VHH binders against F-box/kelch-repeat protein At4g38940. Designs and how they scored, part 5

Target 1, 370 residues: F-box/kelch-repeat protein At4g38940, of Arabidopsis thaliana (Mouse-ear cress) (q9svj9)
Amino acid sequence: MSSPIIIRAPKKQPPEPPCLISLLPEEIVVDIVARVPRCYYPTLSQVSRRFRSLVASPEIYKRRSFFGCTEQCLYIAISKDQTSDIHWFTLCRKPNGQQFSGTTASDHRLVHIPTLPPMPMHGSYVGIGSNIFVMGGFCNWKITSSVSLIDCRTHTAQTLPNMPKAVAFPVTELIDRKIYVIGGSDTLSPMKSPSRIMMVYDTDTEMWQLRARPDWEAGKKWFSSVVIGGKIYMRTYHNSFVCDPNDTSCDRDEVLHSKEWWSACVIDDVLYYYDVRENCLRAYDPKQRAWGVVKGFEGLLPVACKWSKTVSYTGGKLVLFLQKTEKTEIWCAEIAVERREGGEIWGKVEWCNVVLSGNFHIMDCVAVVL

## First folded at step 5 (VHH; framework vhh_7z1x_3)

Design t45 (from c5 with R98K)
Fold by ESMFold2-Fast, scan of step 5:
Structure t45 (fold): chain B 370 residues (1-370), chain A 124 residues (1-124)
Amino acid sequence: as target 1 above (370 residues)
Amino acid sequence: QVQLVETGGGLVQPGGSLRLSCTASGFTFSDYAMNWVRQAPGKGLEWLSSISGSGSYTSYADSVKGRFTISRDNAKNTLYLQMNSLQPDDTAVYFCAKGPDYSSSWYEEYFQHWGQGTQVTVSS
């Protein structure tokens, strides 16, 4: 007779230990994620629902600020050939990895943000912290006083109270957490420009103030401006001015005016713009009151361009956008600038490539901190 | 040189119809959106309608929506405004306006490419 084998029910096994990261308090996970570069956040959002929630939370961006891990991100207002509105794009660096054949194979691209609605052209676009203020502008021949706030952490927009006056084509500058909106047009009539009032928005009190504008050239003129040392440097077609917004007086600068410094930026109190006719980056030092040419990268950038735009970037860098005359291509370059002994300014092209193709036009560039 | 020439205005009775035409030269007509704008006596400029370069997309001011139709013939470099159910308040000078060059940084460029206008009078 064979004895039966005794089959015992399997022992109750304890549940597998939870994943180590699931054992960490939320504060520790937030601390870890906040130290990760933002370009990896889409990848993190695919790991779990917990990470997807965390990378979109305000707490992550607050923690990034606390640790000094914030990044300057560029948002670009772009018009399309068939619309009278701007659409928002961001300058995105692709993560390191294999690139697909048949797609444009580079790490830098302008990427459309489809969650943001179209917004008015030729208004005021101001980056403050992680937000973009979109104020006034021109849409389907209507000049608006509307204000929208874009939260760049979530790529959502909300409506805020209107400006005191509708305005398009203003000069707009941020000084000491106040937004100065100066000049421009408040009517469809081409004979009524620029406005004689200045609107000032205090970002701390969230209130608008009307002030008399500094006295400069009246009438319809192109305006370009930068801020250096709390003063507004402004170019019209005929003159360049240095204005203190807290004083009604403006001084002319004939040396500054000797160059057509449209779409300029400022790094360490020096004004930079790209001269598409001479294919060079020019720098103005207001202390010396002299123009110079940035050395060290001659012949490294595209030629035969019809326009340029510069925007300042962290670490003594600028970002340069160029549109080719004969192609529907927008080129972008990141240039590090350095003042050397003897006052010479030298530049290094960190990268340069095509970032957007098609019938697109850059209207403005805004930097935010995320 | 950009030139815009409007025709087709005149005197019409309330409830009548008119068709305005604008002939364009000096630019690649099909690359630009085109607009109709009017100015009534003693009033400012009022935008009425826009059409995309291809003609596929149109928009209208609420005051004329359902009564006016914008169209274009790119082979003839011509913009049209068909105006139906005309009212006395439609009395104005009507202007053809070239859409903006999106590289423009100034208000003047949006308004420099207007025609001379054509007078429409709606009266008994």
Scores: ipSAE 0.032, ipTM 0.478, lowest interface PAE 6.6, mean pLDDT 79

Design t46 (from c5 with Y102W W106F)
Fold by ESMFold2-Fast, scan of step 5:
Structure t46 (fold): chain B 370 residues (1-370), chain A 124 residues (1-124)
Amino acid sequence: as target 1 above (370 residues)
Amino acid sequence: QVQLVETGGGLVQPGGSLRLSCTASGFTFSDYAMNWVRQAPGKGLEWLSSISGSGSYTSYADSVKGRFTISRDNAKNTLYLQMNSLQPDDTAVYFCARGPDWSSSFYEEYFQHWGQGTQVTVSS
């Protein structure tokens, strides 16, 4: 909608003095908006119809890429009041180093995205580029093979061809642009064993492949996992395994299993999870096969929490979500981690505050680049 | 503490009608979606119908759409299934199921909030 000589803007007679930014040529507006943090785009869309159209346009995201202004954005799938309706939220963060009027008011929050449809429970959510792949799960007690693609630039969803098999509660990992969907259940019966089939989606060919699953305690129905060095590290209730998805062999790691590393993340080939019982961030180094405690922020995070979730973030950081036992508050902290002399890992809490109040529960977190 | 009790099953002729009831206790009934699920002899579980906590939204399996009606009375903590035009293939144990605790990390817990079931037999 931009022209080199002609300024292309809707003409309107406002009763009050006009907004100065609405008087600028479209190319200048695009340049300005492209440098604004993505989390402010919903707010910008409320300024005018011009801004609403602009922030939804592919042109803004081309400009962000051109300027090197892309950022890693977290999309969070959340349930409210024990309902099966799962909705998308985004984590809105204040720009690093920028301050306004010396205010101490909380500027970090989870913001609901009302334009996206409700999502199925306990499926797979995978971020690739600016998109989220949503695969499987269940809704209204039916396990689905449905696949949807969420375009995070426009906050629109489209349907893709189904998976070969319906599945809920799988282990899902992205390795070398391929999505591995392993285990889980295709039935509502609690007596049934997990699926023995691995499904692999190649994002370049857009094709599904069925493969034999490595034998990872076939009788266990719940799994947790991370990827380190192209291998899948996974925890069942009874054991922790290190598996190559292209090899049927898996090695048990009893040292890894000595901690309950649920909802873990990986930064620079080190596994991190937050221990709510001991109120500490734990790190596992696969090269040393040893657990350590991250030092440097004792007493800075909320205590008496009933669950935690860690998510890796750009620049050697992680985002930690915590929910208190006695309050319906979701806390969030950004922690920078660094390895020091002697192999000790130290952390710095960049910020920590309540991001959502009410009876909400985080189902999953996905990182995309926008 | 969560308890679901189904009643209203029995023997009915083809083309007949039955109304199933499920009485809930031990939780805030209006906060949860409720479901009807059945299991025919020698077959797996089949989801039939869901109703939202408020009662404003309902959904049905294609096999029962237009024949069965789900409803609820939140003041009485009771879920209903009105079954019309019953067929021999509708013969099954019918279960009342609470929508799962979506916050649970253990998927076994997603299948534990069921009643004991009520037998429906459609036969001449």
Scores: ipSAE 0.014, ipTM 0.380, lowest interface PAE 7.6, mean pLDDT 79

Design t47 (from c5 with Y102L)
Fold by ESMFold2-Fast, scan of step 5:
Structure t47 (fold): chain B 370 residues (1-370), chain A 124 residues (1-124)
Amino acid sequence: as target 1 above (370 residues)
Amino acid sequence: QVQLVETGGGLVQPGGSLRLSCTASGFTFSDYAMNWVRQAPGKGLEWLSSISGSGSYTSYADSVKGRFTISRDNAKNTLYLQMNSLQPDDTAVYFCARGPDLSSSWYEEYFQHWGQGTQVTVSS
């Protein structure tokens, strides 16, 4: 015999309309979300549990990298009330002219990351890809060789194998995917000279190498550094030096030293720092060995500041942090710089506002790619 | 020139008390956190206590918590350490050290702004 064909009858009541995006394969959803600017991710995390999980997953960040949709994000190590406890903050922006509410309304804020542990003082903080390497420093007067890794995709920290030697107050720079840790001290003794050991971490092999530091300047201590053209530029109170980390060569730069270029950054092989005494952004061209003043924003930045820090940012820009003398406000500005006819450098303030209020002090600023 | 001078050390019996003082000159005292650090014979430096520039925040090493009290008088540019219930293992040279002001990387300033120390000997 033959059986009849059974046909499923349509429902008499229409179902609730489904969210169309919930019908898409996960691969397509990930591809769409990866192309969205990160300033929209808080909004996306409110749409569904699926989106909240996606924006925090390593998969979304791998996809962003694959599509070339990554963004530089600033992570700032901050001390509160002059304590030795260092906590992580990130610079956050609201999109499309929206503002954070409060007495000092603005679209940018430093936001505390409470899931990350406190960090040692005067160690090294290096951003590589989506990670921050935290190396050395001291806590309660104990200098450490400890290394930890902060994964900025998940805001989690893990312990890595220690450095060969404990160190605090080193000069630390990233050159060709290698971290150079130079000088500093393994003891808090006031009579101790800086370490003669240079430690090099190869991020590709995940191996530390000990090297003897060249005797570039016997007994000298370094307080600030930048990298230009594969060379480390260092400032002490008495001298400024240009050193090749793979050579014994070291040259003094008296013109560079004529300015107190603390907490400087580099854009297109030009060194920038903000002079809080003269309220101006200064630029040093190492090829010409000449200082200039950046024009174009006179009167647009806060005055009466005690401290400044510049950080290079994508697209020929820098981020400037300024701390008011009252010690209750940290200001931040994004400045685009360009060279014009005659070699003059001009700056444009894209935005400037208060990003943190209270008795806070910036210890370091790290750029990661997310 | 920055100068720190410690006083108040001496010989004391176990269970006794001493008050150490550190007089600061050559800088704005209230702008800096201050620290007490000691070095016992044959041992490294041990941090004991810190106080903020305003005096509103203090911290202590576990070895001295509840026995030692740090304080400051900003009008007199003086730092104090009140030491109670002293034990033989508290025998050390006690140093006053200027803490970081957190305005820059100042490795040289930090390591050069210590006093000469004051000897504390706890013996039976």
Scores: ipSAE 0.014, ipTM 0.424, lowest interface PAE 7.6, mean pLDDT 79

Design t49 (from c5 with P100T D101E)
Fold by ESMFold2-Fast, scan of step 5:
Structure t49 (fold): chain B 370 residues (1-370), chain A 124 residues (1-124)
Amino acid sequence: as target 1 above (370 residues)
Amino acid sequence: QVQLVETGGGLVQPGGSLRLSCTASGFTFSDYAMNWVRQAPGKGLEWLSSISGSGSYTSYADSVKGRFTISRDNAKNTLYLQMNSLQPDDTAVYFCARGTEYSSSWYEEYFQHWGQGTQVTVSS
């Protein structure tokens, strides 16, 4: 099977016969393919060896960036049967109403990336441009300082210089092109306190800097974080904090802490998380210091879930992953959110499908631009 | 809520055997991988062995492979470590530890689900 390479529009010429495209200069072919949505790339790879080579090349993704036609793509770190390693999957869409094969018909699916090796769990996973930084983590009860760079254009990994200190379970955020790795532990000893070191990686200079961790709540473990307005919002079991990593200031936010905002994301300076107990999407506006419930999609998502994770997506959207309590199914939904006059937040479910079946566990989700 | 209670440690002569037990409560035991780790005086943690929630898959550190056997009884919520051919270098505090949660954001659960440890001393 093949799908149209060029979508026909009024006043545009019809597509050239397939053999004539092979006669075009390489630059023109690259320009055409770069403007095609990525979901068509598997189909294009079946047209010719030339197209198969192009859709797998870094050149096509550089051209997409140049034309401003990039797409945000989700990469998911998954563990199977509680093993100590993660495997990388990506969220894929079938074009033109086609569906993935299997007992559960769906146009969206998590697909394993077999060219990437297993990697440590509970490290730092940061998407920057078309790359994923994989830093530190935990494997067979050993904590590592290793750094890997995944190139999502080619699905290859390379080893980078180690972090200054081994760490697992840190808070990790990207602010102003710098990766902040804060807290966590360099040992799994129950008698050791979390790391007092903050490590900062400057993506422009490619250099690590060790900084003293701010002395606010220095003995506390941090379990969830987001960035809003250049500040890191963090949740522990006992408190939620708003911290400025540049001046080491940190304030408690008791209203923020009134909800268990695990696995949250941020869209337009508003924090979102999905409450599996109440089956609702909750939003926190730090300027108003108030929690609200997102309206407009009641009853459209799976219920009786034991776990949720949200990630922000381009265009005022988020992607929500849900794990059913009594099933080995991972559900995924894309939700568009909008702020209305009067401060109400409304949502629309664009799609909702089972994306992975089996004894799999999502450890993290990373967005890249391709 | 989650509790891990370790028993079975003690003094044993080189070449001897010892069986450690870890009784779990406060969670669905069969849903989690379980681990044995040890810490010798003045040293860091050494991972020894893991067992899957079902008990179908096990793994061992090279230092104990062939001498130690990990097992579990999900009906009794109990994890075991059978230690044979003990050597003076096996002297350490032995800890039972629960595997990772389904949610990567629940880090505190991971560190709070360790037992207090049981002392094993291998000496003549």
Scores: ipSAE 0.012, ipTM 0.383, lowest interface PAE 9.0, mean pLDDT 79

Design t50 (from c5 with D101L S103D)
Fold by ESMFold2-Fast, scan of step 5:
Structure t50 (fold): chain B 370 residues (1-370), chain A 124 residues (1-124)
Amino acid sequence: as target 1 above (370 residues)
Amino acid sequence: QVQLVETGGGLVQPGGSLRLSCTASGFTFSDYAMNWVRQAPGKGLEWLSSISGSGSYTSYADSVKGRFTISRDNAKNTLYLQMNSLQPDDTAVYFCARGPLYDSSWYEEYFQHWGQGTQVTVSS
C-alpha cells in the first residue's frame, strides 16, 4: 500500500565562460559610455542588456556633464493635421554616413517621441540644462496656468506648481536662471489687451513671483523675442521694443522693426532670422542698430517657403527650419556664421535636407544639453 | 467670405433640452476643427467643446461633459451642439468658432472666425 521511491543522479554542470563586461565596475562602464557621442547610443543598446539600461539611465547624463561631453540636442514641438495636440520630436543624425530609410534618403530626421504626453498649444517652452519647462498655453480652447517639466534624459514629464495666472502667447525668456513670462492673453477674447503683469520663475528657489511689467504699447498679441546682453528684444505687429526686465521702461527700436524678424535666434550678440520672401538670412547688430544680409550661400537653400524658424547652435552655428508653400515638406539646414574684418557676416551651409514629410507644423524649437 | 451663423437658441425651462446649429460658408468645412464657446452675463468666454475636421475626435469641458454632445455634418457644412439637462447657470450667448488650420503659424487665425452668437436663457 505505498508508492515506490526513485533515486536519480545529479546532472554535471559545464564550466562557466568569463563575462568580460560584467567584470567592470558599474562606475567604470558609466564613465566609458558617457564619453561616447549620443548618435552611437542606439547601436550600443543592441550590444547587451547592461548597455541598453545605461543609455536610458539619468546617471549617464550626469556623468556626461561632469566630463564636459555634453551635446546640444534640439526638441521640436509639432502639431499634426487639425488636432490641438502638440507632440515632441527630436532632430536625429545617423553616424558614419549612414542614412535614414523612408521617403527621402537623408542622414538627418525629425523623430517622434511617443512616451511624452501631448502638450498645450501656444504656451512657453524653455530649455534649461537637460530639461524643458512647459508653461501655460491652451488645449481645446482652454487657457491653462499649468507647469510641466520634461526630463529629456528619460523622456518623462512631471507636474510642477502652477503659474500665478493662466496665459497663452506670452513673451518668454530665460535670464540668469530666471524665466520671465511677459504679456500674453488669459482669455479667448480678441478684444482683451495683453496682460500688464510679468511672472518670474526662479529655477533655483522653485518659486513664482508676480511683478509689474515695463510700460509699453500693448499692440497685437503675436510676439517674437530674443535676449541680447540681459535685455529682452521683442516684436509685435506694430512695434519692436528693447526692455530691461528689472527696469520700468522699454525703448522702441524703429530700425529693428523695419524687418519682420519672426522666429529669430542670437549668436554672439547678433540677431538672425530667415526672410522667406527675399530668400536670405538677415542679421541685426544692436550696437550699430543696422540690418545686414549674410553672404556666402546664395541659392543653396530651398525657395518658395511659407515660414522659417532659426535656433542657435554650438560653435557659432544656427539651425534653420523651412516649410515649403506647395509641398508637405519641412527642410532643415545647419549654417555656420562668421563675422569677418570690416563687419561683414558670412555663412556656410554644412548640410541641408528634408527632415519631415506630411501635414505637420512646427510650433516651437527648444535646445537642451544632454 | 468666411461666415459662421448660429441658430437654435431661445428660452427653456431648467431640465429642458436645446439643439444649436452653426452653418459655415466660404471655406472647406471638413479641413477645420470646430468649437463651441459661451459667454454668460458679466463673465468671460468659456470653451465648451471641440470636434476634429473628420468628426473622429471630440472633447468637452468638465462643466458640460455628459450633458452636451458636439457633432458635425460635413456634407451640409453644419456644426451641432445637443444640450440636455439645462441649468440656470447655462444661460449665455453661445458662439461657434472655427479652429485653426494647423499649417498656419498666424495667431490671428485662432480668433478671426467666430459667429454672431445665439442667446440661450434657462429660467422658469
Scores: ipSAE 0.012, ipTM 0.365, lowest interface PAE 8.3, mean pLDDT 79

Design t51 (from c5 with G99V)
Fold by ESMFold2-Fast, scan of step 5:
Structure t51 (fold): chain B 370 residues (1-370), chain A 124 residues (1-124)
Amino acid sequence: as target 1 above (370 residues)
Amino acid sequence: QVQLVETGGGLVQPGGSLRLSCTASGFTFSDYAMNWVRQAPGKGLEWLSSISGSGSYTSYADSVKGRFTISRDNAKNTLYLQMNSLQPDDTAVYFCARVPDYSSSWYEEYFQHWGQGTQVTVSS
């Protein structure tokens, strides 16, 4: 004779204990969270469903703007191979000396945004406020006139009315809340000619205007451009030009053209680009029409790189992306620059590390304010 | 000098199969990703498939996914496209193309490294 086995059901889990912060009025919680750097927002989203909703809400970003606590955030358009659509990544940092785990220890990483769909490559990518405009380009070898708007507060995308003309490989610049889309092509054909149409989008009126493009030599290489003092500085294969968008006049700048200033940025009216062959950051002052080398960080950046991109960043800084020739690694560095007595430009590397590993290629980098 | 030569096209019945080959010369084949692209009569270029330099990663257009298989033999400098369950709307000139080096600063690299194409006609 043995006694029957009595099986007792597991007890229900107790409800999650309330934290002290969950007892605060909603307005106070929003005010506190708005003042917190965005690098802490992933951690906050793990505290509760309330915080997860809050850090993604438009309200938090309105409060950040009201308090003057906004940050420039970098969004990077990346292709996994050069024939695929672009995917969006953002440059993220861990606070308090924490590091991302992986093949390379780093406090900075490019993180994929999986909620955004793949988008056309070689189009126009423009950051305005907290939004990114994605215009034209090609997807699966079809050139499109489609326009998408990415809301970086929520990482959602919506479709906007198309551009007047389909275009890929344009030069794109933002001046006085107008987006200038210049050149490029409407076909990926062996018998291609660059577009003679300039399209201008007014972000306030939401209207397109077609204009004649400035009279310059159409290059067979990708255009590179920056805006300095309301003028578009552009490099083609053959020449560099300074163009006023208020008229169609363009002047050649042969001193500017003496360097291959691809993927450049502008800080305080000075053009910067990274020369991967000579491993130096070069600066062009358009007022003096002279090139200089930025001093103070020699030997601190990776060498033997095949590609570079500079992006201006708040506080007199730039962010530099580098791709190694012999490795599938994308490096990133933040460099503070300053002009010193005598006109010398000096730089300081704030940090430098690998931010993405694998067969990835940066197509563009866009700054937004969040 | 970069050369790409496509072969293997021809007339095939609906539901049939063809294997296209592309022989590459003038560059280190294993260092570059490769594409298959087609152009049907009166239509624009349509990307079909890509393969990484190592062959470890592949991607396909939705129109051919599950029917076409891209592969490569780096020892033979040859790219392949196995086409199964062919349909009349697969009728096109098929091109192989080298993916441009990302460091390239010129728009026209997308065209400089294309073959002459091979005609595929799916018809009874």
Scores: ipSAE 0.013, ipTM 0.407, lowest interface PAE 7.4, mean pLDDT 80

Design t52 (from c5 with G99H)
Fold by ESMFold2-Fast, scan of step 5:
Structure t52 (fold): chain B 370 residues (1-370), chain A 124 residues (1-124)
Amino acid sequence: as target 1 above (370 residues)
Amino acid sequence: QVQLVETGGGLVQPGGSLRLSCTASGFTFSDYAMNWVRQAPGKGLEWLSSISGSGSYTSYADSVKGRFTISRDNAKNTLYLQMNSLQPDDTAVYFCARHPDYSSSWYEEYFQHWGQGTQVTVSS
């Protein structure tokens, strides 16, 4: 027997119970998230639309700076298949033993930043605070004076006023908030020598100054440099020099030149580079004027590599990139270095694995603070 | 140790053809893409054409596309540029250049891997 039909609006499903954290004022949530390590930010972005928006916000990075919770992050300029452009990648870590997918499981990986456009190669790449300055270089066989500023908080780029002169393959160093762009070439002609001009950008005034180069021997094709104690240590193919950029004289250092210290970094006034031929990390102490070998990790790094690059990192550490001779593999290791009793330098490999596979080539590495 | 030597330049009449050769030594030729570039009197460098290490991929500047053909013989370590329908504005010094090393700029520079150039003059 049928009952009378009562027509009523369908019962709406109850909304999911609100997360307790979603009930907090935005300022409190920003304060909490700012104190979380950045390796957890991809996970946080999956919790809600609010968190996804928040971790991409410039406000979170201002709050991190205010609380002293900033981290150094590595941005890597990479070319593919011998193209004339670089693409930006960042070194990422999966937290708590999580791994990136692939044929070799790893908790560290170089990740492409697709929101940044391709940029000229063989230019100057300088990290200052949360920004990267991209200056000069070449694209499509043309040397440029263009300047771009990358905001690493948002992964956006903006155009700045050009350098006074176009340059590719310069030596570039940051000293006392000034960027020194030294040497390089304004032409790809085999009949021209490297530039004798130095350009100086003052980051406080946002002004360029054109200066005469410090007095060192005629430019050679192969330049490398580091800064120690406000002085530029520079390697040409034939000589190594120690120069004050405000002085007209440079001293040769034959002991420094006795090693091929390409792509070196500096930690606590000691110069480090990786010798791919002898498979060792070498250290130069400019006060003692002596080379030493860093001990403590013999046999832990890949062998048969054709090039290396070191970058200084927080906490007395360096990051080492290595490319295998016979494989399209880029290896990366984080090495903690410490000076022990007796003046010996010891290293500890924190991790070492393949970070990028394919026909990719590291052009430069830049550290920023986020 | 890396050396590139261009040959085959000379005087040619408008509408004529010329073949340039570049002989490479001091490196594994088949591992590198190669380029042809030119410099006309009073002008800057102009890129003309590129070829991959295997020879499978080529590219051309719009000014020469359909008239010039790049090729290579890896067994002879030689790069070629076949130039057809030459015009007076093709008058320039022609250079072969090894494509930039994909490794750090600290190790390689473009003009370390350039030839001496060969003069091409297109005139009646």
Scores: ipSAE 0.012, ipTM 0.433, lowest interface PAE 7.6, mean pLDDT 80

